# VHH binders against Ferredoxin-fold anticodon-binding domain-containing protein 1 (FDXACB1): the designs that were tried, part 2

Target 1, 94 residues: Ferredoxin-fold anticodon-binding domain-containing protein 1 (FDXACB1), of Homo sapiens (Human) (q9brp7r531to624)
Amino acid sequence: LYPPCYVHDVSFWIDQKKGFDELEFHTVARAVSQDTIISIQFLSRFQHPKTQQVSLCYRLTYQTCDKALTQQQVASMQSQFRKEIQQHLYVIPR

## First folded at step 1 (VHH)

Design k06 (framework vhh_8k46_1)
Fold by ESMFold2-Fast, scan of step 1:
Structure k06 (fold): chain B 94 residues (1-94), chain A 123 residues (1-123)
Amino acid sequence: as target 1 above (94 residues)
Amino acid sequence: AVQLQASGGGFVQPGGSLRLSCAASGFTFSSYAMGWFRQAPGKEREFVSAISGSGGSTYYADSVKGRFTISRDNSKNTVYLQMNSLRAEDTATYYCAKEGYTYVEFTGSYDYWGQGTQVTVSS
């Protein structure tokens, strides 16, 4: 029928001095997921009224017809993705 | 309000070069990816190139790889498209765009489109 579809949200604080590189975010997602992410959707932007810190929230959808994709594999990919964006995009996972 | 002002188009012969500019205002320029798209008469709008907010990542359509270079100057809120080795099939109205909030493919979704600038490549 349809291959399994997995949805995961990720939220993080950005470094406003370094900026947030959304195309790099896309690139990291694609690389870590082995091209199994079919959708990245921006959900929300929050700015704290006092601290002025900004957080972003994205929804990632994993699906592939070319190979088996399990909940365990997706969880592993999401864990690696969180580590990669923290190191390379100067964000703090929320 | 978000404003994008494209310029630099004109008439050029095959093999020539042209540089397009897009001046942006109304948003935190360095936080958003910028893209160039083009549309020839009677055809659908197509992706040409994109650059990340920091300028660290650039992406190109297969039809322009090796010939076009996208760049940006965040101190001037401007994105550029350097077009070399121009061909007749590059004739189109070129649009600059600001990245949007929802995307499905790597090329992203763009939520604001600037004024077009016409590029005509003819002998």
Scores: ipSAE 0.015, ipTM 0.208, lowest interface PAE 6.6, mean pLDDT 82

Design k07 (framework vhh_8k46_1)
Fold by ESMFold2-Fast, scan of step 1:
Formats: sequence, C-alpha cells, structure tokens
Structure k07 (fold): chain B 94 residues (1-94), chain A 122 residues (1-122)
Amino acid sequence: as target 1 above (94 residues)
Amino acid sequence: AVQLQASGGGFVQPGGSLRLSCAASGFTFDDYAMGWFRQAPGKEREFVSAISWSGGYTYYADSVKGRFTISRDNSKNTVYLQMNSLRAEDTATYYCAAEPLYDWGTYEYDYWGQGTQVTVSS
C-alpha cells in the first residue's frame, strides 16, 4: 500500500573554521535526490577526544509515490550527495 | 583508559522486565552516540537499540520495538536499556558500544564494553 522507503545515514567531519551550513546541506540533499528525500533527521554529534574534530550524523529517508524508486537509484543518489557536500560544504565524509 | 561497564542482567521469566545500565569512562560521553547489541550462543552479534548524543533520537531493531526503551543520562555518563515483556528469544549477552554507525548497518563502533548476561526462562 505504501511505496518503498529507503534509509541511509551519512556521517562527515565538519570544517571548524568555515563551519557547517545546515540549510545548504538540506538544499543539496533535495537537488541530488530529485526531491525524493522526505526526511532529514539529525542523529548525533561526535567530537574526537584527541584531535577535537567534530563529526555530524544525519539520517536520510528516500520515498516517492510519483515514480518507481530502486535501491540502486538511491545508492547512486547517496554517492553523488557525498561528493556534492564535500565540494560545497567543505566536509569530509566518514 | 576507555571503559564501558554493562550491568543489570540476570534471570527472569517470560513477560518479566529488566533494566540494563552501561557506565562509561575515559572519553567525552556527550560526544558519542550509544548503542546496545546482543549475542546468543552460536549466533552472530545483533543490533538492539541506539541513542544519539543528546538523547533526541532513538532507534530500535524491529524485534524489540514497543518492548525496549533506550535512554541516557549525560550527567552520569550512563546509558540504559529498559526491557519489558521479555521473551525466551531475548536470552543473550548484552553489550554496550560507543560511536554512531557510518551508513547505519556497518556496525563500525569505536568502543565496546564487557557484556551482561540476560536469561529469560521458565
């Protein structure tokens, strides 16, 4: 009765000097996924005890009733998303 | 040294309840997501539940949803697992672990604790 739902978590190190733009993060997620991401949930913040580097983790939920959405398509979108956030948000994916 | 000390296990009859505790030391607890895992004899380690650094997000395996509740007290460096409506298949050694999974499903946790045994039997 409901279309398939795919859940992917993404973790990355933020740049402490440039900071993290969460609004831009959401914009990139929507663009890369062709608006199939219905939920972006903050899961955790981790700070490395020795290096003091900060990592964030978000949960992305993919779902759409407008077209067939496959696991392979979601994997491709997720891979592109990791590349785009690295380029535009100065983060390093974990 | 980093330590995760699990406690609260024991013997309980089906339908009973137990509360597990995991006391953390040697790292900044507030910066880590915490998880509970379990392993029964002859089986691989299974994910049970996870809680974000702030406690704002919780995640449960389908086998325990509605029966188990994870919580944390950052002022005491402790994570808890409240287990209700226990079943024979919940019998296992329960472990706590620190750090979020990268792309949930890889089980890439940095720190693991010593387990606590839970036995559900009539």
Scores: ipSAE 0.000, ipTM 0.108, lowest interface PAE 15.2, mean pLDDT 79

Design k08 (framework vhh_8k46_1)
Fold by ESMFold2-Fast, scan of step 1:
Structure k08 (fold): chain B 94 residues (1-94), chain A 121 residues (1-121)
Amino acid sequence: as target 1 above (94 residues)
Amino acid sequence: AVQLQASGGGFVQPGGSLRLSCAASGFTFDDYAMGWFRQAPGKEREFVSAISWSGGYTYYADSVKGRFTISRDNSKNTVYLQMNSLRAEDTATYYCATDEYYLGSEDFDYWGQGTQVTVSS
């Protein structure tokens, strides 16, 4: 029996003066999820044609073989992750 | 159809305050981020402030940080922009926009009706 996967997308506006640190993004994801995020996939980059603001979208897959994750645990981790990236990466989640 | 109605603009002296409102309809308001943008005559639209769908996260352009405050009331489908310590360079038409699939699309622009802010002595 393979444990179930939980998939969540996250999208956010970046601060173009500060830049976006993808390595730190991965580090925060691992810490918040207690290493249950197995995959982080870049989905898209959008730049507003008039304002030039940039948005990024990533797909996160949660899975662990240690014990089954609940839907509620994953939702809580995802919520905390959105909060942590806003604080540490100067992004605004969409 | 998405509708965004901005209001609350007017004429103020430097150092004055205004509160803008954006009434939204035609979409599930609490599922989308909202932003304020402005455009002065002969200039491109520029970002002013944004607020996440939950209201938990806000962002401000450096030019307005510390002077403007964005907020939302999901029960009223409304976004607000409190503007304090207004300067002549804040003179522009202010627009609210939603962070929607069609925002920035060539086929559809989800920019609301603007409200004019003029800061002059």
Scores: ipSAE 0.000, ipTM 0.168, lowest interface PAE 13.8, mean pLDDT 78

Design k09 (framework vhh_8k46_1)
Fold by ESMFold2-Fast, scan of step 1:
Structure k09 (fold): chain B 94 residues (1-94), chain A 122 residues (1-122)
Amino acid sequence: as target 1 above (94 residues)
Amino acid sequence: AVQLQASGGGFVQPGGSLRLSCAASGFTFDDYAMGWFRQAPGKEREFVSAISWSGGYTYYADSVKGRFTISRDNSKNTVYLQMNSLRAEDTATYYCAADYSDFYTAEGYDYWGQGTQVTVSS
């Protein structure tokens, strides 16, 4: 069968002046996950009706065929990923 | 029985293109990651490219990155290797392999097919 597969969604407010660098987002995801993220899917864009601030939501799928991958390891990687995107992409997690 | 049939090799001049195919049977194709390796006479079997079971993640050797593209069609039980801008050093027998524990290492794969010969020469 398939190796264990773990799915996590991440949503965040983007910086309206700097914008959002999707290439850097993918680069950070790859680095933090040790290349275990096999899929990044754009799910939705939301714009706050009053503030006009924009948030994006992505779905990340963790899976690897070359080593054991546990729920706890994925949770740790996802937590680190949320921290790293704040620094590298100037986003604010929702 | 598990079978992997590689095809699409041939003779091309430097700068040319070829597309290799690997048809799989005897196992649930969608459950297995696939890889391509190559071996020139007198040399070790060398990693070329790999693709995850879903097709969502791909890996390439530095020597082929930007020139080769791996893809799969799970409805056809087939993995492909599109080879562009071919060089004399790409001359080798190309093998497809399934089910890896380490996608960079030939010994990491459990199922192997017969190869298809690619010769790049003027």
Scores: ipSAE 0.000, ipTM 0.083, lowest interface PAE 19.3, mean pLDDT 80

Design k10 (framework vhh_8k46_1)
Fold by ESMFold2-Fast, scan of step 1:
Structure k10 (fold): chain B 94 residues (1-94), chain A 119 residues (1-119)
Amino acid sequence: as target 1 above (94 residues)
Amino acid sequence: AVQLQASGGGFVQPGGSLRLSCAASGFTFDDYAMGWFRQAPGKEREFVSAISWSGGYTYYADSVKGRFTISRDNSKNTVYLQMNSLRAEDTATYYCAAEYDSGYFYDYWGQGTQVTVSS
């Protein structure tokens, strides 16, 4: 009927000394997903009461009409995405 | 208009090396992520590598990781793909692409450059 659509949230602690580069975050997300992410939405900012550490939460929507996309493929892309943002953007996935 | 001119393709033997170049014009090159894609006859277009606007982030398809290196020179409006340890399965027309819309990845495509790896 419709191409399958997969929605995944990602949340992570940012490094407040180094800052967070949202433009690089978007580039990483699209590259790792091989251009199957159609939407990236900012959901929330949370600050821990005791540590004052900040986390961000984004919603990623995966969908493609050109190729079959499975839940397992999306899970693999999400796992790789978490690894890439940790290494490149100095964030700690939650 | 946006123009992407890919060059540097050719015939090489397995294990050889090639460096592809993509000269960009018609847009603010420094604001855009760039990528390389490839397509062999009868096959789907395949992602090869991407580089962020600053050059600070690079990403590679598993099939080329450790063999290919993407880089860019913003002063020359050029992106490069250094291809080492070439294999027969790397034979394809290689295209450079630019991200134009922040909501989409790779909206503009250049003319390709043919790479043939054969003995």
Scores: ipSAE 0.005, ipTM 0.333, lowest interface PAE 10.0, mean pLDDT 81

Design k11 (framework vhh_8k46_1)
Fold by ESMFold2-Fast, scan of step 1:
Structure k11 (fold): chain B 94 residues (1-94), chain A 123 residues (1-123)
Amino acid sequence: as target 1 above (94 residues)
Amino acid sequence: AVQLQASGGGFVQPGGSLRLSCAASGFTFDDYAMGWFRQAPGKEREFVSAISWSGGYTYYADSVKGRFTISRDNSKNTVYLQMNSLRAEDTATYYCAAGDEYFTVSLDEYDYWGQGTQVTVSS
């Protein structure tokens, strides 16, 4: 049987003076998800025409066959991930 | 019946250390994430630390990061909280809790709770 797959997109505004650490972003994603994120896909970069602020969007896919993985568990992991990237990567989640 | 028995609390001076233990029975311990929460006098219960079912991932509240260490021994059905460099603001009743296979910081996602163990940090 094919284990359930959960897809969540995350969008956030970056701090253009501090920059965005993509390696740290991946590290935080894997740690928060307890290695249940099997893929991270860059979707888009948006620059606001008036403010010049930059937003990035990534797609995260959660899946594991080791333990039951529920929508509630994934939602909790995604919520914690948004909090962690805000605090440690100087980004503002959308 | 599900039981979580917390122990190891006591009175300690600032800068001291304590190790809390939570012995679990009545469920498949190695299928559950475990968390430690505390409640100070006159405050709501707050998150302290959590550990995944495998022990491979841990998470800490900012107030205890670098001072506390959570660990588990699945062969003994026990979770531990090593508390170092204790401060007066760490005074609280400490509760262990069992939840989903994946840990969370949210109280409402923990299914089983222990009776608590009192920690008092005072000079």
Scores: ipSAE 0.006, ipTM 0.343, lowest interface PAE 10.4, mean pLDDT 85

Design k12 (framework vhh_8k46_1)
Fold by ESMFold2-Fast, scan of step 1:
Structure k12 (fold): chain B 94 residues (1-94), chain A 124 residues (1-124)
Amino acid sequence: as target 1 above (94 residues)
Amino acid sequence: AVQLQASGGGFVQPGGSLRLSCAASGFTFDDYAMGWFRQAPGKEREFVSAISWSGGYTYYADSVKGRFTISRDNSKNTVYLQMNSLRAEDTATYYCARDTGEYYISGDYYFDYWGQGTQVTVSS
């Protein structure tokens, strides 16, 4: 009935000096996924007690009715997404 | 409970300026991006501006770029919208909102708490 839905969490350390651009993060996600990501949800913020580094975790849900969306296509999009956020948002994926 | 309290609206003539404030309580303010939206009578709520949790990144609707400036003071749990060169089409109720981090395929960002609005009327 419903097309396949793929859920992936992404976690990364942010650069607190530069800040984290959540709106740009969403824009990059949309572009990389060719609009197959139907939701991005903030899950958690963790601050390391010793280093004071901050990591964020988001849940991405992939789904489309237009085409058969495969696990391999989603894996490819996730790989590209991790690369793009490293380059554009100054984050370090976990 | 999460609360957002918008204020600073009023009546101004075209070309005038206003500064809106949004006081936040009930959550860790500096962990969230904040946004301003507006709604004119009979129209859908539209995006105006957003600011990242740190204040390092700001975004504006094309209709307000160069005229409006968003800022925040994390020590006061407040987000501001400085509105310059106001036009009749800026007349609306302005709402502040907390970014949930949700984003949908439509490209819309999801904001979970909307402050009570503050009315801005630009008329001679």
Scores: ipSAE 0.000, ipTM 0.163, lowest interface PAE 12.4, mean pLDDT 80

Design q01 (framework vhh_6qgx_2)
Fold by ESMFold2-Fast, scan of step 1:
Structure q01 (fold): chain B 94 residues (1-94), chain A 122 residues (1-122)
Amino acid sequence: as target 1 above (94 residues)
Amino acid sequence: QVQLVESGGGLVQAGGSLRLSCAASGRTFSEYAMAWFRRAPGKEREFVAAISWSGGSTFYTDSVKGRFTISRDHAKNTVSLQMNSLRPEDTAVYYCAAEYGLSYDYSEYDYWGQGTRVTVSA
């Protein structure tokens, strides 16, 4: 009846000298998921008290009515997404 | 240290085209995301278009998508906005902005040009 919905959180350390390009983050997510990500929600910002390193956490929701979306396909897209953001946004996935 | 200077504004009839340019001076701007915002008389600044630091991603407000094209030239340290099929509601002062991270919110940008005026007559 309803198309399957998959939710994945992604957390990463940002490069505070480079800054974090949130629009590029959304663009990479759209490209890697073939537009199956319907929602990206900012969950939290954490700053380590000693190192001062900043970590961001986002929630991604995958869903499409165009065709069946499998858990394996989403896992592959999520894996590719983690690789792409590391390359394009200078972040270190957690 | 970084200064942005816009050019290319003017008066044009509806349906016409204009190309705006933003030249950056100082250290290289290759690490900066760049955006265009506009402000119509009596209104707040609104987002128009943005391009990522790599140039690989472009973003547009819905009202200009398909009509405007943003591009950048790293060698010349410039960003351009090609405006086609202009409408009277595009009349505004257009501003170039730069920052390490992209945002739709103009308050997040630290570097701004002084603006270039675009007037589209019916």
Scores: ipSAE 0.000, ipTM 0.135, lowest interface PAE 14.9, mean pLDDT 81

Design q02 (framework vhh_6qgx_2)
Fold by ESMFold2-Fast, scan of step 1:
Structure q02 (fold): chain B 94 residues (1-94), chain A 123 residues (1-123)
Amino acid sequence: as target 1 above (94 residues)
Amino acid sequence: QVQLVESGGGLVQAGGSLRLSCAASGRTFSEYAMAWFRRAPGKEREFVAAISWSGGSTFYTDSVKGRFTISRDHAKNTVSLQMNSLRPEDTAVYYCAASRDYFGLEEYEYDYWGQGTRVTVSA
């Protein structure tokens, strides 16, 4: 079995006073992707030198053997994921 | 080592569309975030749109949201900016920029820049 693998990055500004809930981030990712996200990798932390705002970047890997998974379906899930994390984690997508 | 060449600029009437393309050369294009910036006559360079390393995340300045779409094609080593519903205030020189380390909205975050392509939107 060699199911297609899709890789997408998400980058967002965090609210430094409220903090970032990484566990909730993983929970939202699982829910939105219908458990097709098999890997979430932390890539980088960026701090804006003038504003001091902090941005995080994560890499998400989508893959499943249970059903056909298309790039369009993954793009839709990724778009919904960006909306959900904005609502639940006090982050602003970049 | 990354070099950027823009194309697709020109004269278009208000309400029209243009597609800008940026061809990148270099061994690690897939590891670069890409962005479009523009400079209008008599103004400073401003951020327009950015796309992340994988193409999974995008960011747009408010004035172009819903009208412009940034995309990338890893097979062709290109990033594109589809500009719809163009307005006279979109008249500018458009620059392609690349960064390995940043997916950001500030000029200083980008290491490589193209020479620019001119877009003129007539009233």
Scores: ipSAE 0.000, ipTM 0.124, lowest interface PAE 14.8, mean pLDDT 81

Design q03 (framework vhh_6qgx_2)
Fold by ESMFold2-Fast, scan of step 1:
Structure q03 (fold): chain B 94 residues (1-94), chain A 120 residues (1-120)
Amino acid sequence: as target 1 above (94 residues)
Amino acid sequence: QVQLVESGGGLVQAGGSLRLSCAASGFTFSDYAMAWFRRAPGKEREFVAAISGSGGYTFYTDSVKGRFTISRDHAKNTVSLQMNSLRPEDTAVYYCAADFYGSGEYLDYWGQGTRVTVSA
């Protein structure tokens, strides 16, 4: 009835010269998770008072009723997601 | 009015190649990520490959990485999947999807599919 649900938060510093493309962020999340991410929620924006660097925080929820989804698989997908956004969206994990 | 029309499927021997095409209409093609999914007989639908709306990002499932290449032609509103070194386990109906719809909404735009049969 209720497939397992996994929640992971991700926080990162953005490149303010290149900007942050939220639509591309969603595209990377869906692709890396093989469409098992059902929700992406914006949680917060933080600007460092001294450096003026901007950090964003999002919550990702993984769930599928089609196949068994394990904590190991989700952890692997989340790890790959952090690598992909770092390389493609010019962000630095925080 | 949104349409996705897949083509290019067929029968091929293991080790061969096929190029699938998806013609998109009824929406602004460059605003949407495009993806290929497949469903083998007796199995669930699985993700194969995706390309971003910007065209700058591609992603592949592990089983096809290095063998398949996804690309898009903005002038023709098409997305293509070049399949090389085909294996019998690649036998499936392949579907084109434009299912990324901006911030927070997920909409499925599915075509009718194109059948790929890979014989040993």
Scores: ipSAE 0.006, ipTM 0.370, lowest interface PAE 9.8, mean pLDDT 80

Design q04 (framework vhh_6qgx_2)
Fold by ESMFold2-Fast, scan of step 1:
Structure q04 (fold): chain B 94 residues (1-94), chain A 122 residues (1-122)
Amino acid sequence: as target 1 above (94 residues)
Amino acid sequence: QVQLVESGGGLVQAGGSLRLSCAASGFTFSDYAMAWFRRAPGKEREFVAAISGSGGYTFYTDSVKGRFTISRDHAKNTVSLQMNSLRPEDTAVYYCAAKDLYWDTSESYDYWGQGTRVTVSA
């Protein structure tokens, strides 16, 4: 049987002056999830018509066969991930 | 019960300054992104500024960049908007808003204050 798979989307506004470091984004995702994120998919880029600010949306898929992974553990990891990207990537979550 | 109460509005001449404050109660303040929105007479509500739960990131609409500064004080559970170089087009009712999880410029915020009026005369 396949272990359970958990999908979470994350969207955030980027700082266009500092830029967005996608490689660091992936690194942080790996670290906070204890390597349980198996897939990160870019979903969309949105530019606000009046403010011109840009938001990005990514889909994160959590799955591991090494140990039981619960909905609560994934929710905790996702919450920590949101905090880490705010602090280190100059983004604000949507 | 979550409450947001704005204060600091008033009448000011163009080029002047005002400081708006929003007192938050009934929730863990640091877990929420805070934002200011405004509504001019006869217009729709528009986004002004936002600050992350940590206070580490701020975002402003282009028309107020360099003039307005958003800040928060976790000890007092307040978010503030320092408004400098005010223009007649800044005349509006200003609303404090709080959102858990995700921040955006839409009006989909979880909690809203009653608003405080700012009038900028020429």
Scores: ipSAE 0.000, ipTM 0.159, lowest interface PAE 13.8, mean pLDDT 80

Design q05 (framework vhh_6qgx_2)
Fold by ESMFold2-Fast, scan of step 1:
Structure q05 (fold): chain B 94 residues (1-94), chain A 122 residues (1-122)
Amino acid sequence: as target 1 above (94 residues)
Amino acid sequence: QVQLVESGGGLVQAGGSLRLSCAASGRTFSSYAMAWFRRAPGKEREFVAAITWSGDSTFYTDSVKGRFTISRDHAKNTVSLQMNSLRPEDTAVYYCAAGEYIVDYSGEYDYWGQGTRVTVSA
């Protein structure tokens, strides 16, 4: 019995003066997902040619063996994650 | 019927401590995040603290960090808020809330208590 796996990408603009705290990003992801995020993968870095603003893109994989995860539960967790990273990491979601 | 019942409010002097408790009945809240909100006289309801369903992570509004501690007991279906170094500006009605899997600063929760009043005198 293999539990279902859900994949979501998140992209956001960083604050270049404050920098980006990747360890805090992982901490927030674990907290919001109740430890159901099993993988966080860095996908890309983009720099806007005119504004010089930098955005990062990460892939999050949700999976747990304890109970079935629904798409609705994962969507809710992902929405919460977007809210939390704005407050704790000073990023702006794309 | 599902109910959240707050207790532990009262009158305390500035610098004092209170412990609020929220008891959940009618179902098990093992998959629920728990939060405390407050509403001061003439003000909007604001977020105070939250704890994830596993109890592994806690969140606080800046004005209470280092003074308030949220905790939960899954066996008793309770969440507690230990409030230390209380200030007159902490005077409010405190509400507990429960939401399945999510912590939300805006107050989108499935269940709410009726509130318990905390008054901090100068």
Scores: ipSAE 0.000, ipTM 0.118, lowest interface PAE 16.7, mean pLDDT 80

Design q06 (framework vhh_6qgx_2)
Fold by ESMFold2-Fast, scan of step 1:
Structure q06 (fold): chain B 94 residues (1-94), chain A 123 residues (1-123)
Amino acid sequence: as target 1 above (94 residues)
Amino acid sequence: QVQLVESGGGLVQAGGSLRLSCAASGRTFSSYAMAWFRRAPGKEREFVAAITWSGDSTFYTDSVKGRFTISRDHAKNTVSLQMNSLRPEDTAVYYCAASPEFTYLFDSEYDYWGQGTRVTVSA
């Protein structure tokens, strides 16, 4: 068998005045996942009709053959990732 | 759009080396996983090597592990395959592939493909 693959979506509100740094987003994903995130796919941009606030949604895929990668480990990494992007990218996870 | 163009194929003696390159263009290519596949005469396409979007995790099929090295250069938007200690059974057309959502063992999971570059290893 090939290594198990885990897919998680993340959605967050951006700070339109400060902007969104996609390169830093990728860097944080790499660091938090210990390089087990093999893809990051942009899914959608939503703008609230009344508040004009913008949210982005990305899909992250976790996979590695170098470690025994479990659903619980991925969930932990995903939780830490949500925390790290909030601190470093001026975003609010949805 | 994503376009992939392979280069570096050729004829080489057993025990020799070749470096394949894949040049890519596309707006968000840096977020894509990249892989090399090969198809030998009369065979199906086989996975060879893959590298994650970050460049820090690599995967290889057992027959090439320790002999081949995959790498990428985000600034130049290229992925390379350094092939050392080549064997006659490495003779194939080599394809570069890219996917935002891949399982590296199955070619059906890759969204974008190059046209291939031919590698022939003589005894």
Scores: ipSAE 0.000, ipTM 0.100, lowest interface PAE 18.2, mean pLDDT 77

Design q07 (framework vhh_6qgx_2)
Fold by ESMFold2-Fast, scan of step 1:
Structure q07 (fold): chain B 94 residues (1-94), chain A 120 residues (1-120)
Amino acid sequence: as target 1 above (94 residues)
Amino acid sequence: QVQLVESGGGLVQAGGSLRLSCAASGFTFDDYAMAWFRRAPGKEREFVAAISYSGGSTFYTDSVKGRFTISRDHAKNTVSLQMNSLRPEDTAVYYCAADTSWYEGFEDYWGQGTRVTVSA
C-alpha cells in the first residue's frame, strides 16, 4: 500500500567566508537521489561558542512509488550525497 | 502561467547525436534549478540530468555520464541537453522540468516532451 520510506540526517560544518548555498544543496540532493528525495527539512544550526564554527543539520526523506527502492540503494545515494556536497558546497561532513 | 516547451527530438541512428532544447517562460528562470527526465516505452520516468540555478553545478545519471551534457542560457531562458554517442536504450520521450520547491511536496513544472528514437 505504502512504498518504503527512508530517513537520513546529514550534518556538516560550513565555510562562513564562502557562505552556504541552500539552493545548490537542494539541487545536489535531488540529483544524487535520482529524484527519490521527497522532503528536505532543516533541523538545526549550531555555532560553537569558542571557535565560532557553524554546523547545519538537515533531514532527507527518500520515497518513490515508481520503482523498487532498497535500504542499500538509499545508503549508497546518501554516501554519494555527502561526497558531492563536500566538493560543490565547500562543507565538511560531521 | 509557467510554460516549458521542449524541441529537438527525432529519429537518429546508434552512435549519432541530438541536441534537445527547453524554452522556459512564465517564471523567474534564473532562480530555479532545471532538469531533464525521460520515459521509455513501457518504463518508469527516469532522471537524466540537472543543472543548478547558477549553472555552476551539473549532475547526470550514470547511464548518460560522459555522453550527455546539460547547459543553460540565462539570456535566452533555455536549457539544453547535448546527447552524443546515442544508444537504442536512450529511446524515450524527454521532458524538461523546473522544481520550484525543495520542501514538502514536489512542485514540478513539466513540458509536453520531445520524442527521441535511436535505431540500431
Scores: ipSAE 0.000, ipTM 0.158, lowest interface PAE 14.7, mean pLDDT 78

Design q08 (framework vhh_6qgx_2)
Fold by ESMFold2-Fast, scan of step 1:
Structure q08 (fold): chain B 94 residues (1-94), chain A 123 residues (1-123)
Amino acid sequence: as target 1 above (94 residues)
Amino acid sequence: QVQLVESGGGLVQAGGSLRLSCAASGFTFDDYAMAWFRRAPGKEREFVAAISYSGGSTFYTDSVKGRFTISRDHAKNTVSLQMNSLRPEDTAVYYCAAQLDYGFSWEPEYDYWGQGTRVTVSA
C-alpha cells in the first residue's frame, strides 16, 4: 500500500517593485502543509504582453506515510497556502 | 459545446452608461481568464479589459481605464463590463473571450470567442 500522492499547481502575479522571495515561499509551503509537501517545482514565468505584469507557476506534491492524508486535508492546506502567500509575499493568485 | 453569449449592448448617448454581460457554458469557467475585446467599423479588433481566473487581477487598455470596470461572478458563470462616461469612440461590437490561464499544466492553452454585442454611442 503506497501513500496517496496529490499534485496541485499554483500560479500568481508578483509585485515587481517588491520582488518575489522564493525562500519564504518554500518556508510558508512547509509550514501550512505540516511538512507533507515533498516537492516544489518551478514550472513557468509568464509576462503579459500588454500590461507587462509577471506571473509565476509552481507545482506542489503532497505525500506522507506517517498518517492518512485525504483530498479534503490537502485542499484545506492548499487554500491556506494561497492565503498565506498573498499576505506575506504580496502576490495575487491567478 | 463551449458557448459564450454576450448581452447588454444597445444605443446610448455620449456620457451615458451600459453594462455588458457574458454568460459562459460548456467549460470549467473558474479555470479561465476572461476578456473583452471590441471592433469598431473599419478598424482592427482591440483589447479592452481582462480579469484573471480568480478575479484577483484586472487589466485595461489606457483609453478605458477609469471609465470601464470588469468583474466576474463565479456563482453565475458570468463576466461583466460596466461602461461609464461613454464616448462616440467606444462605438463597436464587443466580444467576450476565454483563455486558459497560463500556469496550469493539466490542460492545453486555447481561446474561445462569443458572437459579439453591438454598442452605439451617439454624439
Scores: ipSAE 0.000, ipTM 0.121, lowest interface PAE 13.1, mean pLDDT 79

